# VHH binders against J-type co-chaperone jac1, mitochondrial (jac1), part 4

Target 1, 176 residues: J-type co-chaperone jac1, mitochondrial (jac1), of Schizosaccharomyces pombe (q9utl6)
Amino acid sequence: FHSSSCQSEAKNFYKQFEGDISDPPPKGPFDIDLGALKSSYLRKMKTLHPDVAQGKDAALAQRDSAELSKAYNTLKAPLTRAEYILQLQGINPVSEDISNSDPEFLMEIMDVHENISASRDSPEKLLQLSQENQGRKVQEINEIRKAMESSNWDSALLYVNRLRYWNTIDKILHDL

## First folded at step 1 (VHH)

Design n10 (framework vhh_h_nbbcii10_fgla)
Fold by ESMFold2-Fast, scan of step 1:
Structure n10 (fold): chain B 176 residues (1-176), chain A 125 residues (1-125)
Amino acid sequence: as target 1 above (176 residues)
Amino acid sequence: QVQLVESGGGLVQPGGSLRLSCAASGFTFSSYPSYALGWFRQAPGQGLEAVAAISPSGGSTYYADSVKGRFTISRDNSKNTLYLQMNSLRAEDTAVYYCAAKYPFLGSGYYMDVWGQGTLVTVSS
């Protein structure tokens, strides 16, 4: 019946690919075999596509395929995967009430934006900044992996917020 | 139009104190999501150095090792003003001081990175 959990509870996307990918942390690894995930998605999507679904009407097939696509898109990318795993733990992955307790990170933010502004007219330097930002993203993903696999959820939340910031820097650099 | 304007710089003797202010116009410091704020400086013939930063909530602050215990950063969101209280000033603190507003919580839109024009602080007899 009607439940507040329908409004706030995270959908269990890992169950949609059960048997083809590992369980989420802390039971399984953070990393997903992306080839196995994509193969599972394509195989399941073939069954759910409206043109090939039997015993279902087009509306139900569209709903099921939309849910499957949401699960695939969420799990295939490290940031959205990590956000989803936090939600499974009952943690809001985005909160303005969580103070930045890492002042060194704030300093990194300031330095990165200054370097982007200083490099605005230099495609070569902007490319170097983009490469440096990819390195920061990899570093945050490594920390998220370590934190989640050890059930260190406070650390995981911190590194997820850092990764989200670096994704936005990527977008700024791409749009420049 | 968005702007930051620094004030309070000037000539001061070693061991003296100054308070810098940074007034924002065209945006508010407490706009959801909130801005992170900081002070940077550039000494003659040197590169830009981060001096102090304060989180959107004001709950965490950062200071460069060169200024810890001497400088205090604070913000007044109701007045849209950032402050830097500088005590026990040294000749090596001589620099142009810039304030900046940065956005650590990122929604669907881009907040502008905003820099001030700078204010000169000279520590000399």
Scores: ipSAE 0.000, ipTM 0.161, lowest interface PAE 12.8, mean pLDDT 78

Design u01 (framework vhh_7uia_1)
Fold by ESMFold2-Fast, scan of step 1:
Structure u01 (fold): chain B 176 residues (1-176), chain A 121 residues (1-121)
Amino acid sequence: as target 1 above (176 residues)
Amino acid sequence: QLQLVETGGGLVKPGGSLRLSCVVSGFTFSNYAMAWVRQAPGKELEWVSSISGSGDSTYYEDSVKGRFTISTDNAKNTLYLQMSSLKPEDTAVYYCARGYRLGSWPLFDYWGQGTQVTVSS
């Protein structure tokens, strides 16, 4: 097993917005002020954009702009933010063996699958299932927040994997 | 109608490589978890690998980890299984499946016809 993580010596995504957003867990909160994040991103992007950097090294400006965009896109969404925080802790968020599954989670997935199959021809029921799935995503995010802010990384990894599956269900429902 | 079609199987020698493809119609990959499942001669179905609809999560049976890589091309509605360092024990019919395997519960609702992979000297 090889674990990969971002080095603190490299500019990590949180450091790119230093002063405008809080540090990641466990030092800071899981939640990010998305308005502050976006404002910081747009302001910094304006200074790094190749058009503004004309007369300087345009290639370095393009590289820095791409890296800033990756940092913004990663931190703005709860799932990718949580995955990145796990990486900072030296944890690979996607390498967990699927056979290490929670029986309660398996029952939830089975119930959701059956309900979607039974509701394919009912726009009203599909909307209800979509709303219920949003509720499940919110609950997983709440558990991720609790786990990460208390440095319970095993629990955080579990809830991140659950959230990822609810995102998959979300896509299924949106395309029916 | 919904259809899954596997291709890429064949005869290879031990240590060889092979890429399986599964082209789907009637749905989009980004909305569904997908899996590869195999059945060796005289044995039961064995889950090999899964990928989430987002593409953010991949999972492998322990015996294939590091040798097989699952991936998708959502624009082409195609699921892939890149197999390397093939062993005689990998000889099986490989099926593309829509859905997921969680523990002992296979939650697959659609399957392809399968493609034969034979690893022998």
Scores: ipSAE 0.000, ipTM 0.117, lowest interface PAE 12.5, mean pLDDT 79

Design u02 (framework vhh_7uia_1)
Fold by ESMFold2-Fast, scan of step 1:
Structure u02 (fold): chain B 176 residues (1-176), chain A 122 residues (1-122)
Amino acid sequence: as target 1 above (176 residues)
Amino acid sequence: QLQLVETGGGLVKPGGSLRLSCVVSGFTFSSYGMAWVRQAPGKELEWVSSITGSGGRTYYEDSVKGRFTISTDNAKNTLYLQMSSLKPEDTAVYYCAKDLRYFGWLPHFDYWGQGTQVTVSS
């Protein structure tokens, strides 16, 4: 059977930057040229800034500016970009109906938590754990890219959920 | 229908013991990892211990190692936390969690029980 796409959506974030960035997977690559994305965002934002419009036009400019900022912020980061691409495919990445049954991943999560607890008194060990976690994030991003570009949406959902967890660990380590 | 019910909390003196229970229903117990997490007054949520369904492996937060024991009774669909040598800093509401992998998203899931209060008072 056949995978399908919802990329025709009028408010599609990729359409906000059409011509400056590639289409999302499976049509285009997962990676985005972040320099091109930022340049497009800044150029378009100058046109939409509320302070250059008045009255009725100011309200529309404010809404368009907010939408453009949301699109930029979503696409610039791998996790939120991947979540958005799944949503374009009709997949809710945070649905309560979707549960990860991977016991090996669960064991890895538990081991990471235990190592963080054991390392609270060692800045050097906490830095090492942070570096190891960055490596896990890179690995998940590589798997997401591979899965999405081959329309393997079940695998993409799995790796997106793993990446989300490693982002949570990253925040815990930064706050510790 | 998913349901988690925690019991066994109470007031105990330092050095005392308590056994917490979490009765689960609406899913195949042995197919899931289970966890105990706690929240002390005015503090962030803290992971305490986990047990895997597939290997019986257990994991503990460093401050509770040697004092707490996590276990399951698959026939009763029940998760336990045996707590010994309790300290005032163990005072918290203890929660049973079905899906540890989504710990950071738990407020969006109806997998938490109502919790059980443990108070260690000198």
Scores: ipSAE 0.000, ipTM 0.242, lowest interface PAE 10.7, mean pLDDT 77

Design u03 (framework vhh_7uia_1)
Fold by ESMFold2-Fast, scan of step 1:
Structure u03 (fold): chain B 176 residues (1-176), chain A 122 residues (1-122)
Amino acid sequence: as target 1 above (176 residues)
Amino acid sequence: QLQLVETGGGLVKPGGSLRLSCVVSGFTFDDYAMAWVRQAPGKELEWVSSISWSGGSTYYEDSVKGRFTISTDNAKNTLYLQMSSLKPEDTAVYYCARDEYYGSDYEGFDYWGQGTQVTVSS
């Protein structure tokens, strides 16, 4: 009971870039203009960087820089962006029932693990598996976009958890 | 102590060339990606180019593609931006930046140089 699953409006990452990017779904699109986001982040970071901020405000500038970096890194990536949007809707982005709700997905996961295990000693096959995994991530992102823009939060939660799994596969492949 | 120092800016005529340099200290390019970012007078900051750690991959903004080349010299701890076929629209202060999250789904610049002025005018 000590922690809130919802982020307050005062901590809203979209507000850090207000005027440069659109509002989050359902008011705005899921996709962010990444060029506008990056330019806004770079401009704000330059102002807050400790080497520029001298005197008594240097420590506060370091903290503000850390918060700005967190906001940028969260919104830049589709998975963390989607997780954050779910949190803004009061939804815990972690699902416990993926395997129960989608046995076909579970079988696909098992096949991917078997293929990785079989390909551990082959850089060429690992590269192919990485490319195939990127395709799966793109499909999940497309479904997240559709769900969030139509305020279909149950579907959005499902596809976010599927995307998280494929991100985990990317990490496994990078650790080999 | 971590530091980035840019040099090589100046006045050049349209169609000319300049080479910007950024000398880094306190870290190596084996562990970090690097970027060039620019700001024209009265305009927003614009990402220009990035290079992955160890120089394995390079990326460019569309308006500079084919005209600019980003590279590193690890032995000299120096990042370069070779600029050719310069246009008045390239007039800006150019900054080098360290990118801790390049090569993943995340991007974040944590250290910056002081900037070097490039002016393209007749």
Scores: ipSAE 0.000, ipTM 0.213, lowest interface PAE 12.3, mean pLDDT 78

Design u04 (framework vhh_7uia_1)
Fold by ESMFold2-Fast, scan of step 1:
Structure u04 (fold): chain B 176 residues (1-176), chain A 122 residues (1-122)
Amino acid sequence: as target 1 above (176 residues)
Amino acid sequence: QLQLVETGGGLVKPGGSLRLSCVVSGFTFSDYYMAWVRQAPGKELEWVSSISSSGSTIYYEDSVKGRFTISTDNAKNTLYLQMSSLKPEDTAVYYCAKEGLYDSSGYYLDYWGQGTQVTVSS
């Protein structure tokens, strides 16, 4: 037997788009059809607009719109989607000690920062570093997909925290 | 405007080799990460490999490491995937893609074309 979890108590963002997108892992795939997600979101937003929503006051329409927008924005991006899936499993997606538990990852982080610092005056090299970071994100997303679809939640948590770091590097490179 | 044309697929026996090509038009691919993704019959899209614009950063899916080699020819605007030691589980339609991972969520929305069928018979 396997241990049970109480997921039926949690509000499920996937349920807001039921029929238009697949169930979350492990029942469905990690990846989402983003076109279908966006179409569903826009269609549902029209229903929630005060001019269209019958029997609802403006405050309720604004709240429902904000909740739908939160669900859409959470599911459309791999990092926030993965964090939400972990939350559905009762797992806190944030790890404070990821660098301390992975010496190789810490060394990779240090190397990336040094390369960025050394490349500040070179647009060509900054572009190359951005491309390399894109590849790191691909690798982490692939590992998250595998882990979540096989219910390996410890591995999923590890790769989610690694992806969050690479997302931060993208922001640093963009701001240069 | 952007177009990716995949060729080189075919029927091959287990242990065989194939070389896939992707001719890019509408942009200079040396400015972008390029990738190979595949879809087996009745399965989801699977990322296979990625290569940076410089060619210095290469990533492979674990099941293809040591068997597949991704490369580029910038003068020909062409991406390649050299496949060796092919297995029945490598049977899929193979697509090349320009990376758009910020928006693709693994579906690799930045791909165009019909793909090329690879069938590994047992």
Scores: ipSAE 0.000, ipTM 0.134, lowest interface PAE 12.9, mean pLDDT 75

Design u05 (framework vhh_7uia_1)
Fold by ESMFold2-Fast, scan of step 1:
Structure u05 (fold): chain B 176 residues (1-176), chain A 120 residues (1-120)
Amino acid sequence: as target 1 above (176 residues)
Amino acid sequence: QLQLVETGGGLVKPGGSLRLSCVVSGFTFSRYAMAWVRQAPGKELEWVSSISSSGGYTYYEDSVKGRFTISTDNAKNTLYLQMSSLKPEDTAVYYCARVPFGSRYAMDYWGQGTQVTVSS
């Protein structure tokens, strides 16, 4: 039931913002107009979450608001957007197993971790590592865009897994 | 089917240089990271150096950093270890090894080894 609900037009995250944003790849572009997305989200939230709703009506409004918020939060960020698009294609986005592993990429991430560890006491070096990591994220997003808009789903899956790792590095650097 | 064949070992004087070669067959060389591991007489195996499948990333044990250079030639399915400024402590049997995904130190297939002796 969950799968059938997700496949319906009313439950598809892109369909919830139909008319305000484009269709997902391969029919539409990977990039979303974030201003249009946010405006659509806020307008729709105003009708789904009345401040004074109580009882069963309040519970339904809260559930619908939570579902809309999930759609908005998923589409607004490139990584979660890309993961959702893969799911629409029937692809599990979090299945980077050993057979899909890139030894060069894994060595690169080990090197990045060592550089972060060696730079913990140097704000200047940590800032440089953060800037380099932003560059890596932009490169992966560019590759995801090209792959998805060309229906190259094997490549898209690879670059999504690489982007997820760089996003983890961002969080590590931010928490330092 | 899978073979790793090391050559290039020998007797060399301290301060000398030597180049080890490892020819691989039976797998797609460019898909795997590779490593050099050594074992000195009466000691445990020691990781020496690793190289990524592309050759873009290299790693070295501290005692050999700046003296040894690891490289690959994918067209020849060959891994190299260029050794310079050799010391008596570098005396060991050197093994070529295949590195499975994501590890610099874990190896799944090994060659027969080539003896390097550094003495005056």
Scores: ipSAE 0.000, ipTM 0.096, lowest interface PAE 16.0, mean pLDDT 78

Design u06 (framework vhh_7uia_1)
Fold by ESMFold2-Fast, scan of step 1:
Structure u06 (fold): chain B 176 residues (1-176), chain A 124 residues (1-124)
Amino acid sequence: as target 1 above (176 residues)
Amino acid sequence: QLQLVETGGGLVKPGGSLRLSCVVSGFTFSTYWMAWVRQAPGKELEWVSSISGSGSNTYYEDSVKGRFTISTDNAKNTLYLQMSSLKPEDTAVYYCAKSPLYYGSGKLYYFDYWGQGTQVTVSS
């Protein structure tokens, strides 16, 4: 992330859906009404479709559609939403050397990888590991919510990086 | 725009050394975990080594521990793999890879960006 100026964008992702969803933390809640978000996205996308966007350059219509899709895809998922909220606060959402400040988390990650490796030939155990990982993601999301709604940005950054790791574990388990 | 460019491969005798370099452009190098992954002829992709964005944390596949050293030069956006005591079994195409893991731990199975690869052949 190059600059805290990212939060100064003329039309940020929450502004794309202004009136249909709440403001981001700390002004509003972390959680978004996903039904309202999707309805807003679909309605706005119809007005930007090339066949409907009368009087606009095709390139501008394509750019606007791409930006709206980027905003929707970013806000609909807890991890990318949290990363974006950190960027709005001028915070790089990626933390360096988390192992130096959280050796227990590093040990847990290493244990999870070892368990996956040991379970590669066991569909039942892989399913169990997947279920356990979903529980970890829920815990991180709850911590992110608490931190962001209380403007505890250092804690929010920590939990966002933990959540990102558990999302990667989901991908590893899916690809097996 | 985002690109990883590997250099340094070649033909080397058993017991020899090579240093692979990967120049990164289009993203903030120090932010991501980087890895070296290899593929021997007719074999699956094998993770070799990983390094954190800070360079403080490194991990190695058991078969290369003590022989290979992964390092970074963040000012030059360059990832290195110093290989020593090379064996015929190390013959492979070596890829520089970026992980979506912003916090790494040992073996990585998923990568979102790869370089073109550089061939390393260990033969007498």
Scores: ipSAE 0.005, ipTM 0.180, lowest interface PAE 10.5, mean pLDDT 79

Design u07 (framework vhh_7uia_1)
Fold by ESMFold2-Fast, scan of step 1:
Structure u07 (fold): chain B 176 residues (1-176), chain A 121 residues (1-121)
Amino acid sequence: as target 1 above (176 residues)
Amino acid sequence: QLQLVETGGGLVKPGGSLRLSCVVSGFTFSSYEMAWVRQAPGKELEWVSSISEGGSSTYYEDSVKGRFTISTDNAKNTLYLQMSSLKPEDTAVYYCARDLGDYYEGAFDIWGQGTQVTVSS
């Protein structure tokens, strides 16, 4: 139906910031100018804040503010940005088959968990593990960038799922 | 109670310097991305600078790069904005803001009262 199609197009996260950030891959780069994204977000949020909208428009302003915040939060972080780009390509960003396709990667994850457990009482070792994990995340992001900008979607999906595991490690280290 | 209190604003001549301070209370501010935003008279809100959780990464609006420096003092729960080579275009009320990021759907929580910076000959 016509109205449904028009409404779906209007909700594209990159379109929310059109003119301030580039198009997503493969048309544009994976990386976003985070300063430009944040400036655009703050500018648009000022317009949509409930104190600017009176009466019957207050509820619409609140909804639009929530949708704008979701777009901003999704695009500013490399993992959620990459997941969203995959969804724009019609690809489910979650892979249940990673354990079958990359046993060496799973062994690396297990080794990292064991090292964290062994280092739980050592702030110096935990800091070192945190720094090493940031390096692994940077490597996955570089591979995602390369894959997406060359439309290698199978590779992009693989590296996105690898990055998700390293984000889980970050959360574990942060909670210690 | 959660609050942010900005100080350090004032009247300064072009080319001058000011250091803004934001004293944070009621939460562990090193666990959040913190930001400086400004609003000039009759203008829209403009993001100026951000500092990541723990203070390791900093980000700047293009017009202030090389002139402004954002930093934190975790022992004092204080966020700073060192402003150098000030221009009349930097005249605005400067606000300290907490960016909740992916932790919460809202991007900004706890806006401070603001501090006025006026750059005039």
Scores: ipSAE 0.000, ipTM 0.247, lowest interface PAE 11.3, mean pLDDT 77

Design u08 (framework vhh_7uia_1)
Fold by ESMFold2-Fast, scan of step 1:
Structure u08 (fold): chain B 176 residues (1-176), chain A 119 residues (1-119)
Amino acid sequence: as target 1 above (176 residues)
Amino acid sequence: QLQLVETGGGLVKPGGSLRLSCVVSGFTVSSNYMAWVRQAPGKELEWVSSISGSGGITYYEDSVKGRFTISTDNAKNTLYLQMSSLKPEDTAVYYCARGLSRWLQFGYWGQGTQVTVSS
């Protein structure tokens, strides 16, 4: 629960990479140049590595390195990036009941689970289901991008919660 | 009227076992996917396990597979998590939730029960 309310620190993630990446929506695009992000992260991490600092400064460098890693890991993935952007808008990326907002989506989830259950003995079918799920994730990311760049935060919240479901399905498929 | 009450947490040594219970009121466990999720101090929420309403389908996070067992008792409208071979890294507040998604999009959450694994 505390991870969903880290709003006072949220402002620092994009600021940590200021000049190397764009501002978050609605001022900038949802997509991040991942190459530029990684290059900025590695360059900054090199200056914060414990080997560069000693004593009490080493402890501060370890903390700063951990914070920089959290910022990088949050921004590099579309789901965690979207959740962070919602937090910047004062929105908790939590949905209490997905079935109340989208009964068709709930039916789709049920169909996916039934197909996974029916395919447990077939690695080939499980791979096909995994590929289909990647397609669903891409569609949700496209909708998140559109919603956030147009400041449609209610739609953004809906699509973020859908993407989270597909991430869970993705993990289930890879863990079978 | 909707209530989930988790119990069974406590302090235990590495290698020990605990059984968590979640008594559900206001909806039927047999009609819903149910999950256990956990949060260690200063860490993000982590999905642990999910079970279908029929009990016929179960899923586990890799780190707990083979050590934890999720189950339900429809007559008691209760969800369980049997935890064995506990490790210090399992130290967290454990929540039961309605739904199968692990990250804060479950419809209803309990108050949680603290599990501490320390030598």
Scores: ipSAE 0.000, ipTM 0.120, lowest interface PAE 15.0, mean pLDDT 79

Design u09 (framework vhh_7uia_1)
Fold by ESMFold2-Fast, scan of step 1:
Formats: structure tokens, C-alpha cells, sequence
Structure u09 (fold): chain B 176 residues (1-176), chain A 123 residues (1-123)
């Protein structure tokens, strides 16, 4: 193989940070060096700022900045990163029927909602539920990593949809 | 100032046991979820286990379930990992890590890491 020096199409978010981050799974790891990603993003944004854009008009600079921001925001978070990787594989990340695919998970979802409802007036219990939910998210991310790095896309889709649900629970708990 | 100090690593034969400890200072221990993360030679970081700040809810990577037990002593601000039935593939540097609850957290987002403690399982 060889080092790439060519410009990349903005359609692939990983190509926008080529040389600063690894390729997506299965060629590279699921995890991204977020420090390297942020440094690359800030460096490239300075280049796209109207004051320093060379040979580009304001409209092109704005479009390029918006695309770069979308790429950065998508890759920096594990859920949106995983959804994007699925899209690169031609897979729609939107879940199928959860109850048909994972009845135990549906039961766990219902139990979590009931526990939140029962704990609405207890800050200590809500704190405990929040911490439990963080543990579930870490577990799902670990499974996504393993599935994607081994090209097990069916499992990856399942765990991505589980993670999405736990992110929803985080929002519910935050809004209480 | 927040600090994490890991101890308890060492050389052990397959089937042996070790107990890792992580002493935390500088924050209210019970308000943070805690984790153990490891890195085997020539491999990427791997999440091993997490525990809620109350010590009530525990989570494990499938390969360590039934062999490892995560626990806390909130009065001592100490996190433990009891490792039993150790295998050569458990050889790694083990890190203590923490991240505030109610934030998007995963391996790459853990805010506070200790120095790590080496666990070597060999015959």
C-alpha cells in the first residue's frame, strides 16, 4: 500500500480527515483518536474561514465549512459514528421491530421506564438509574466495536439500535 | 485535583487470582461510574468492567463474566477488580478510569485515567 496525497470527496466523512484518523471498520478500528480528530477539524476550519480561503468564494467556503462540521459532529460521537459506518456499508441504521428481534431487550426497556416512573421524586434513585444507564451504553459500544471490526453487520445494527434507546433514556433522565 | 492510583498487578500462573485496587481522590466517588480498561501487548484498549457509583449495578465484557468481580468501597474511595481463573489472554496493562454519569461515555471518552498496573499471566 501507499501514502495518499489526493483530495477526497466530501461524501465520505473519514476521507475529510484522511491522514489524521484511521479508516473505518472493517479496515480500521471503530474508536477514533478524538484529540487528533478535533485538531484536524480546527485546522481545516481555519483554512475554510472566509479570511483565509484561497480562490474560493464565500458560498463555497460556507458549504465546505458546513460539510466539515457535519463530518466532525458525526464522527466524534459513538452512536452517530456507528450509524454512519452502517450507511457506508449500504445498511439503513433505522431499527426493525425491536420486540421481534430482541424480546429480552424490550422487557429491559419497559423495566427501565417503570423504574424511572417509580423514582421521579427520589434524586438518589434517579442518580442510580443514570449511572446504570451509562453502564449499558458502554456495554453496547463495546459490542458495536467487536461486531464492526469483525464485519458482523447484523450484530452491529442490533447493538446500534440498543445504544440509540439508551441515549433516549439519558435525555429523559436529564429532562427530569 | 483528581487522581487515580492503581495497584495489585503482578505475575501469576494460569488459573491464578489477583486483586486490583484503584484509590481515587479529589471527587465524590459515589457520583461517578467507574471502569476497568485493559490493553494487551500489540492490541487496542478493551473495556473490561464498569460499576455504578452506588456499587449496586455491575457490567462485564463477555470474556470475563464469571471470572472477574468489580466492586467499590465508597467510604475508602476505592475501586476493586477481583480476578480469578486467569488466562494468558488476560495479560495486559489494566487502567482505572472514570467518567461523569449522564454524559456520552465510552472507551475513548473516559476523562480520568490512572497510570495502569501490569498483569502478566504465564506458565
Amino acid sequence: as target 1 above (176 residues)
Amino acid sequence: QLQLVETGGGLVKPGGSLRLSCVVSGFTFSHYAMAWVRQAPGKELEWVSSISGSGTSTYYEDSVKGRFTISTDNAKNTLYLQMSSLKPEDTAVYYCATHPYSSGWYLGEFDYWGQGTQVTVSS
Scores: ipSAE 0.000, ipTM 0.318, lowest interface PAE 12.4, mean pLDDT 78

Design u10 (framework vhh_7uia_1)
Fold by ESMFold2-Fast, scan of step 1:
Structure u10 (fold): chain B 176 residues (1-176), chain A 121 residues (1-121)
Amino acid sequence: as target 1 above (176 residues)
Amino acid sequence: QLQLVETGGGLVKPGGSLRLSCVVSGFTFRSYGMAWVRQAPGKELEWVSSISYSGGSTYYEDSVKGRFTISTDNAKNTLYLQMSSLKPEDTAVYYCAKGRILTGYPYFDYWGQGTQVTVSS
């Protein structure tokens, strides 16, 4: 179930930056001009900062600043941007176990974990695994772009779930 | 701490049966989909079967359909693989794996140490 169109549009993260960035897919591109996004965010944050809004408006300024920050942080990164676009389409971006829909992906995941475990004592091998993982993330982002810009939402959901996994691998490699 | 411990493997004759168990600790079992994967000597990993967190959906590799049954016991935080009509080609180390299925969390795929299944006369 969708909330009312008017209420959803008022809270839409893309609406927060309307005029400075393009509409989301399928109307616009998946990629965002990150420089334009950041400039818009900083400009708007300056006008909403709690130190400028005193008295009775301070609480509203604090809330609006928090919402603007959430919109910026969500849209600036490909995974959270893609998850948000799926939510705009009424799709829950987080599915059940990936292995139930993609057994080959499960095998790839398990192989990556085994290789990381086997390479814990080798900084050189860990660097290579990190570089390979970055390549997988780029590939998933390219597929997300293609799927979303063609309104292929089933494929977009698949690639978003794969990208989320590769982000988890990045975290594991970073935390080593 | 997240941990998966597989047991129940062993030596069995062709046509025999075995039940593998995977005891899950360090997380809420009901919040995860689970899978069985195997690796035969000198071969790549092969996905065998998957079950959703609710137990409502199961999936099997074609060569094991009708012979293997995946199930869970949520009270015991245990995943099972009931294997029947075992064949020499089922000889492998069997691993259990889990995916995180909660909204708002990234996927985590962890797997255990494995349990050896040998099918020979």
Scores: ipSAE 0.000, ipTM 0.159, lowest interface PAE 14.1, mean pLDDT 77

